# VH-VL binders against Diadenylate cyclase (dacZ), part 3

Target 1, 269 residues: Diadenylate cyclase (dacZ), of Haloferax volcanii (d4gzm5)
Amino acid sequence: MAALSELLGDLVADVDGLFLFTPSSSHYEQFAETDVPTVVIAPENTVEAETFVELPLQFQNVKDRIRFGVEGAMEQSIVEAGDTIACNVGTFGGDPDSLVRVRVEENMRSGIYDLFANSRADPGVIRDVFEVAIELGKKGQKGEPVGALFIVGDAGKVMNKSRPLSYNPFEKSHVYVGDPIVNVMLKEFSRLDGAFVISDSGKIVSAYRYLEPSAEGVDIPKGLGARHMAGGAITRDTNATAIVLSESDGLVRAFKGGKMILEIDPEAY

## First folded at step 13 (VH-VL; from T59 with heavy chain K65Q G66D)

Design T61
Fold by ESMFold2, fold request of step 16:
Structure T61 (fold): chain C 269 residues (1-269), chain A 120 residues (1-120), chain B 107 residues (1-107)
Amino acid sequence: as target 1 above (269 residues)
Amino acid sequence: QVQLQESGPGLVKPSETLSLTCAVSGYSISSGYYWSWVRQPPGEGLEWIGFIYRSGSTRYNPSLQDRVTISRDNSKNTLYLQMNSLRAEDTAVYYCARLWGDFEYYFDYWGEGTLVTVSS
Amino acid sequence: DIQMTQSPSSLSASVGDSVTITCQASQDISNYLNWYQQKPGKAPELLIYYASNLETGVPSRFSGSGSGTDFTFTISSLEAEDAATYYCQQYDRLPLTFGQGTKVEIE
């Protein structure tokens, strides 16, 4: 009969690296001196790791979190398809408490990491807008389903490729997404027509924008509405990201480069 | 008055890791603006290394991203650069700089720069 | 990556002369271009942003123009203190990239 530690050793056998998800400083120090390359995957490099992958979205599902971190590592050429890694990830809070053996595969490049990595916009701004859209999808506005269209980044080009539908309530303000009171304002105004335009740093540049680019050649699923087509078109013609909440199905979708990259059910997020 | 001051070793060996510190005074590193590292080899042009956003997220020059890490300590109001696998071509003056980043991206305050020489 | 190409690499001119430096981007960058001045032993200083907007406190003899891929920087009446290296820098996309520089010397 084999010892338990011997049987469990297969999880770490011959791995090419160790991924530590959101470790404390003491946890990092203990593991960073192992005999394999160690990578820290976290929202910010607070432990000052020598090899670090930013995790701008914090998926609750462990498999999605691991896949997102692996995609980020692939984009930074830290790992490549065929590598085997040990992922140390938290499931119950605190330091990482679980270990998952993962073979890196090329199909893990989904494009989701690119929503954050290939934009001038602060990834935190993209996250903050996404969270507003998710909250709207869960609760609606005053209990009613709503749609919304948020255009994040490259605001100068976006403003030049759009026109006002009505008075811009943000014209002379210096308010930023992520502020709780501003997020309430965004939710209250989301029922009205048009797009919100949000700058790279999170400033609310405008509401009620009509996006002028044609949706010709935008690759979106059949049956999606005008907000999705407008969002797709503007991201084809600018470096912006579009985050779209559908009134009809309640899903939140993201577009970049004229392509739909992300589709999430707010209730499942 | 905003001031930036780089510090770190002036002479390092190939294959070692460079660690630089940028002390910021007169402005909070965790508030508006982004904080960046830029380098300049002697007698040559400028190369952007990367910056850290207000949120703490980082962006790097793809030519360097496999070797560079930018971090900060908000309580000490300091910005850090770590660069591993040093080579002779990494010899340069290293600047930290404050970067305005929104519609426009420009560097408005720079440190005095620190020369780092990579040599046996 | 957007490559920025400056021309000329260096020039010499007399006080009072008009000098012109060009900067060409490998792709359309709209007006997302800055000009910096760097004197020997000093960090660069911003002169012009958004292709043509003069930074506060910068003398009016400096000017910039252009859009798309072709940009021009002009010193209308060169002064001795203008001896420096000048850099263009694009910010349409990351990575932020600089031209290779133009050294301006006083004869």
Scores: ipSAE 0.500, ipTM 0.766, lowest interface PAE 2.3, mean pLDDT 86
Fold by OpenDDE, fold request of step 16:
Structure T61 (fold): chain C 269 residues (1-269), chain A 120 residues (1-120), chain B 107 residues (1-107)
Amino acid sequence: as target 1 above (269 residues)
Amino acid sequence: QVQLQESGPGLVKPSETLSLTCAVSGYSISSGYYWSWVRQPPGEGLEWIGFIYRSGSTRYNPSLQDRVTISRDNSKNTLYLQMNSLRAEDTAVYYCARLWGDFEYYFDYWGEGTLVTVSS
Amino acid sequence: DIQMTQSPSSLSASVGDSVTITCQASQDISNYLNWYQQKPGKAPELLIYYASNLETGVPSRFSGSGSGTDFTFTISSLEAEDAATYYCQQYDRLPLTFGQGTKVEIE
């Protein structure tokens, strides 16, 4: 009779590390010290782990979650290409309930983690804007799909490379993305033309901005509309991140350095 | 008036861990701004160590990233710096400072600094 | 990292003199530059932010100018209390970096 532990033999054999994705305190305590280094990957380090990788987006897809976490670990020099990691992840909520063996490869550097971790802007702000965009993509406004353009970070330069299309409803306000009330406002104003400009700290600087960047060096896939072009272009000329919700296809895209970095389907998120 | 006050061990042995505390008064660290650590070796210039965002996320100088952790306790209105594996080169005056992170990144309030000497 | 280079490293001037310090960035940092004054045994103090904005409470004899890669800090009429080391600091990109400092001595 085979022991159940044998089933895990190939998965854990000769691994270089253990990655715990969003573990409870109890779970972490149990596996904090093993034969290999333990790394916690979560939105927050609530378990006070010694080695921690922040997970700003909560991918529903386990593969994407793992890839993001591994990429983050690579960026922090926790792991290198060629390492083998055991990833303990939660598939059905709660404590991790799955174990995935992953060989770290250089091609796992997709740039997605860089979007959050290597920007001057608060990664939480970028996350919050994504959440707004994703939510907006899912529900639309009054049952109708909407498009939106959010420029996050380097707000001063972005403002200098843009002009107002109308009155800025946020001109005398000090409100921040992530606030439920503010998020509602952002969604309401999404029906209007122009870009939102959000500071590094998440302050809504402006709505109704017409972006006037140079189009040189912009790498925008064919078929994408004006919002994508503007978002891509402004990120080439600034240190900002552009988050675009497409009215036509309902997808959320992010641009940095004039390049599209990621694409998210709100319905699959 | 915003006031920052650093406190630490003063002397740390090589390879040991440094723990510093910054008590903030006159402003709630959870209300806004970034909170940062900057160090200055004796007779040398200033080096940014890292800061903590309003959200609690952190950014570190890449030169120190692997050894540094910045955290805060909102209830105590206190900022913390942990630095592992100290070396002689880590001898410096360590400052905590408030950092404006909207549009501009300037340090408008500084503590008096605390000298940390790394010596056997 | 963005390197900030100040010139000169040190200078001596008399009370009433105009003093100019330059800071050069290794790349274009727009106007994302601050100037600090540090007196001996004290923490740095913000004087100028965003290249040319005078911090509240700072005397008008202090000024900053420049954009891109070249910046200038000026004391129009040096006072005895201005003996200090001055630093520029960029925030175009992380990590935040400082110039090496300029020590101003009064004759």
Scores: ipSAE 0.830, ipTM 0.945, lowest interface PAE 0.6, mean pLDDT 93
Fold by ESMFold2, look of step 13:
Structure T61 (fold): chain C 269 residues (1-269), chain A 120 residues (1-120), chain B 107 residues (1-107)
Amino acid sequence: as target 1 above (269 residues)
Amino acid sequence: QVQLQESGPGLVKPSETLSLTCAVSGYSISSGYYWSWVRQPPGEGLEWIGFIYRSGSTRYNPSLQDRVTISRDNSKNTLYLQMNSLRAEDTAVYYCARLWGDFEYYFDYWGEGTLVTVSS
Amino acid sequence: DIQMTQSPSSLSASVGDSVTITCQASQDISNYLNWYQQKPGKAPELLIYYASNLETGVPSRFSGSGSGTDFTFTISSLEAEDAATYYCQQYDRLPLTFGQGTKVEIE
């Protein structure tokens, strides 16, 4: 019979490139010697691909994964608008099992990749906070929906532009987001008012911070509440990222530079 | 107390790959701080190459990111730089440096530097 | 990228003089600015962080001020050992960028 790379190569012979999403070494090796320009898109370059795009966050939704990976490739000038790419992605787990033909469009430059790549904050910290918000959105607190406001990065400026609502339980601690025990504490404290402030390195600087809501100069859809307006405003005025969980609709939203960059249903993640 | 020492080839040819090692003593490279490479062409100013976070994630100067990789071996307390496709303009003194990176970002300890000349 | 422009490129002064170096950022960087000293044949050494905070062990004759886009570094009474090149460096955004340097010579 024919090798896998030969069969896929026939299907995509006329494309400008082949994107392999999270391939195993054996899967990648089947394409390593082909004339089709091949790009690996994965959390880590474990296959030692010559052309590689890091994927620090991977959505379950195939369309979003492709868009995020293509945006990363555009940022590295691997592809440009107008190119036709074949994307080999996984639907059920394991090696990539589906092939999607995609034309690269300028609207794929959404800014989502930049939340993790160009911020001075550790991209792992941004991911860890995002995942806490997602998990809280899925489970709630003891089966009840909750809201939360997390401000990540530029913590010195954020603290100067906020004021306490209550005693800061993290005042003398040196704990970091990503630790399972700390993540449990963040979820428990999310039922209380105010924002969490988290440093570039993931240190929990404070809970219970009051941030002034504002719609001026902030690109926020109408009808969103005070947490969203506060998150938007602080990211307008600092280098921080705001991650907001809405109690009312259960969605997780991210703001950067006064603009809403992401909106995710935790159930779909 | 904290000491950093670069090592590697002093003379390399264009198109080759540069591999530099930074031995760290007096502090664990897996704790507290970030670890960075910075270079200085002869008679010129300083250019940040990149750093590795406490977490192991990396950030690079966009002008170099397609050619550089920073990594570390925590068990050997060693930082590495790999730079591919060398050019004559990559001739520089290469420093490794410890970077405080959280509220502020500053380099508080530097190695002695190692001169790398890229020439035919 | 944030461009950092230092003035002057070089200066000569006598021991005991007050010298001033300026650094201008291409956009607002708040107080996210450091100053380094580099003596010939040696690695740079941190003097000042967050625009005005002296690093531990740095003599008090060194000072920094400024905010936004315009920053000033001052040596209040120059000593012979201060002959060096001085660099500002911003950390408001990545990539971290340095000024081109100011060479200070003793007459």
Scores: ipSAE 0.616, ipTM 0.823, lowest interface PAE 1.6, mean pLDDT 85

Design T61
Fold by OpenDDE, look of step 13:
Structure T61 (fold): chain C 269 residues (1-269), chain A 120 residues (1-120), chain B 107 residues (1-107)
Amino acid sequence: as target 1 above (269 residues)
Amino acid sequence: QVQLQESGPGLVKPSETLSLTCAVSGYSISSGYYWSWVRQPPGEGLEWIGFIYRSGSTRYNPSLQDRVTISRDNSKNTLYLQMNSLRAEDTAVYYCARLWGDFEYYFDYWGEGTLVTVSS
Amino acid sequence: DIQMTQSPSSLSASVGDSVTITCQASQDISNYLNWYQQKPGKAPELLIYYASNLETGVPSRFSGSGSGTDFTFTISSLEAEDAATYYCQQYDRLPLTFGQGTKVEIE
């Protein structure tokens, strides 16, 4: 009879690295000095790990979480295609309770990591806007579905390629996305037409912006509405990231470089 | 007045790790702006190393990404640079600088720089 | 990476002369360009940001212009204290990149 330890042994056999997802300090310390490089994947490097990959979103799906972490590690040249890693991850919340053996492949580069980490804008800001959009998608406004368009980063160009539809409630204000109060405001103003423009650092620059770039040549999936087209188009012509909440299907989508990069179901998040 | 002051070892051996500190005064590093490291080899131009966002996230020059870590201590109002596996080519004056990182990205305040020589 | 190419690499001029330095970007960077002055043994100092905006406290003899890929930096009337190396820097995309510098000498 094979010992249960043998099963675990097989999972960690000949791995090139250990990935710890959101470890506690004690857990990290325990496994920081292993025979293989240890990489911490977490929203923040609270454990002061030597090798760290930021996890901007809390992926509920463990597979997606691992993919994101691995992609980030690839982008940072921590691992490369062909490597085998052991991923210690929490599947049911709390402390890591799962160990997953993963062979790193080139096809794991989905572009999602690039969305957060390779933009001029603060990845944290992009994250914060996603969180607002996702929450808005879950709850709606006063129980009704709402659509929203957020343009993050390269605000100067974005503003030059847009016009105001109405009074800008954020004019001369210095408020930032991620602030709980500001987030409430964003949600409230989501009922308004137009786009939100958010700077690289997360400052809310404007609401009620009509984006004016041509939609010609934009690679947007068929069936998507005007917000998606506008978001795609503006990201084609700027270095901004567009985050779109669809009123019709309730999904959150991200555009960069004129292409849809990510789709999230708020209900599954 | 915002002031930055770099400090660290003037001499580092090849393959060793460089650790630099930047003490910031006159402004809280947690209050805003990005905080960056830039280096300049003797007689050469300027190379951006990386910066830390307001959120604490970091961006690095891809040419150095594998070897560089930028961090900060808000309580000490201090910026840090760690660079691993130093080479002779890493000999440079290292500057910490405040970076306006919103609509514009310009370095408005610089430290005096600290020379780091990589030699056996 | 966006490459920034300055021209000339060095120049010599007399006090009172007008001096022009050019910076060319490898791609369109709109107006996301800064100019710095660096004197020997000193850190760079910001002179112009966003292609044409003069930094506070900078003399009006300094100016910048251009957009897209071609930019110019001008000293309308050179002073002795202007002997320095000047750098352009783009921030359209990361990584931030600098020109190789232009050394201005006073005859």
Scores: ipSAE 0.794, ipTM 0.919, lowest interface PAE 0.7, mean pLDDT 93
Fold by OpenDDE, fold request of step 16:
Structure T61 (fold): chain C 269 residues (1-269), chain A 120 residues (1-120), chain B 107 residues (1-107)
Amino acid sequence: as target 1 above (269 residues)
Amino acid sequence: QVQLQESGPGLVKPSETLSLTCAVSGYSISSGYYWSWVRQPPGEGLEWIGFIYRSGSTRYNPSLQDRVTISRDNSKNTLYLQMNSLRAEDTAVYYCARLWGDFEYYFDYWGEGTLVTVSS
Amino acid sequence: DIQMTQSPSSLSASVGDSVTITCQASQDISNYLNWYQQKPGKAPELLIYYASNLETGVPSRFSGSGSGTDFTFTISSLEAEDAATYYCQQYDRLPLTFGQGTKVEIE
């Protein structure tokens, strides 16, 4: 009869690295020095790890969390395709309580990490907007699919390159994306035409914005609608990130620098 | 009134790690704004090191990214800077500063700065 | 990185004179520029934000103008206490970068 330790042995056999996801100080201290390099993946480097990958998105799904962390590690050239890593992750909160063996593959590069890492805006804000868009994509509004356009960051320039379509419901409000109540509001207002403008810090600056930059020269895949064109164009002319939910196909897309960076299927998220 | 006060070892040997603290008073670091470190070599200009977002995420100057960690303790209302593998060129006055990060990025409050000399 | 170039590196002027400092960005930064004053042995102090907005409490003799790549900082009537080094700082993109500074001396 096999011993339980053999099972653990198989998981850690011939790994090239150890990834600790959001470890406590005590946990990190215990596993900071092993026979393989240790990488800490967390929203913040609270344990003062030597090798750290920022995790801007907190995925509830362990699989998604691991994938994101691995992608971040790849982007930082910590790991390469072909490497095998042991991922120590918390499944139910607290210290890591699970060990997952992962072989790094090139197809794990989704572009999400790069989008967050190279943005001036708070990655948490971008995350929060993605979450809103994804949720909106999954549930729709009143059972019907909706489209939405969120422009995150560089709000000053974005506002200067846009005009109001109607009264701005957020004009006298100081509310931020990520707040549950605000998120509900965003979803409700998604039925309206125009773009949402969100500041680097997550302040909802405006709804009902018509983006005026020319779409000429924007590299957007064929078949995408006006929201995508507007999002692409505004990101070409500003330092903002555009997050677009398509009413037609239900996909969430992110644009930066006039290019589509990411495509997400909310149903798979 | 917002006040920032840096604290550090003053002298660090080459290849050692620098640890600085910034005590913030008059404003909760968790309530808003970004919080940043800026350094100035003697007789030279200012170099931005990095900042921490309200969310706790960080951004660093690419020139220093591999060696720098900025963190905070909300309960202590304190910012931290860690810099590894110090070199002589890291000799500078290190400032902590509050950074506006909504529409603009300006440093409106600064500490007095703490001199860090890297010498054998 | 966006490079900020200030001119001149240093200047000397008399009390009552008008002083002008320029800052040039290596690329278009819109109005995302700040100006700081640093007196000897002190931390920098914000004077102007968003190219032309005067910080609260700052004397009206200080002003900023410009957009895109070329910016100007002006002291309309120099006072003795204005002896300092002045820095421009851009925030269009990370990393945040400063000009090399302009030292203003009083004759």
Scores: ipSAE 0.831, ipTM 0.941, lowest interface PAE 0.6, mean pLDDT 93
Fold by ESMFold2, fold request of step 16:
Structure T61 (fold): chain C 269 residues (1-269), chain A 120 residues (1-120), chain B 107 residues (1-107)
Amino acid sequence: as target 1 above (269 residues)
Amino acid sequence: QVQLQESGPGLVKPSETLSLTCAVSGYSISSGYYWSWVRQPPGEGLEWIGFIYRSGSTRYNPSLQDRVTISRDNSKNTLYLQMNSLRAEDTAVYYCARLWGDFEYYFDYWGEGTLVTVSS
Amino acid sequence: DIQMTQSPSSLSASVGDSVTITCQASQDISNYLNWYQQKPGKAPELLIYYASNLETGVPSRFSGSGSGTDFTFTISSLEAEDAATYYCQQYDRLPLTFGQGTKVEIE
């Protein structure tokens, strides 16, 4: 008969690394001198870990946190496909309370880090806009599904390659995404025709921009609507990121370089 | 009048850590501009090291990313550069500079530069 | 990374001459190009931004043109104080990159 600790030991047997998700300092220090390479995965390196991977989005779903944390480690060459990792994650707030044995798979590469690393835009701006789109997808506007199109970064080129559908209410404004009041305003008016254009620093440059479609060099899934085609096309022609909320299926999609990089169900986020 | 002034050691040994300070006057380092470090080996061209956004987030030249840290202290109006594992080829004049950012990315104010020599 | 290639590496000309420096980007950078002047022992100074816009206080004998991958910087009537090294710099993508420089000397 095997002791419980021996049976549970198979979960961590022969792992190539230990991933600690958002640990407190005391939790991190308990594991810092283990015989296994230890990686901290969190929104911020508050414990001053020697090996750290930034988690780019605030996922509720443990599976997504693990998947994208592992992808970040792959991007930094900390792990490779085929490696086995013990992931210590929190599910109820506070320090990590769960252990998951994960084999690193190549299909965990979603491209999410391309949205942040290959853009001039402040990574926090891209994150803030994405979170606005997610919250809008969860709650809608007055309980109804809504769509939205946000173009983030390279705003000068985006403005040059677009035209107005109406008067720009932000023309003389100096407001930035991430401000709670501005985020509320973006959510309330997100169904208006056209796109929001947001600069590298998060300034709301314009609303109501028409983005001309072009089929050349655009590689996106068939059956997606006009917002997705416009977002795909503008990211082909500029260094911008497009973040699109679909009113019909409720999914949030991100485009870069004329290609869809990320698709997330807000309800699973 | 915006002024930038670098300070730090002129001579450092290989494998040690370089620490540079840039004192900013005439403008708040936490305002709407980005703050950058750029270096120039003697007799050679310019190389961007990295910058810090208005928000405090940082971006680095991938060629240096694993060795450099840029930070700031808003209360002292000061920008910092730390570079680990120094090598002889890190010998250069190091400039701090203000970077407009957002639509255009140009360096409009530069420090006088400080020569750092890496030699045993 | 976007490679910036300047031509020539150096030139020598007389006061009053027109001189031209070329900068070529390895990829399309639209108008996202700046020009700087650096005199010996001093920091670079911005002359031109967005390919063709003169910075405030820059003499009108300096000009820039071009878009996409090919850019030109011109000094229409060279003056003695223009002896310096000139750099182009792209900002279409990170990392920000500079050309290798063009040294302009007065005969």
Scores: ipSAE 0.600, ipTM 0.807, lowest interface PAE 1.7, mean pLDDT 86

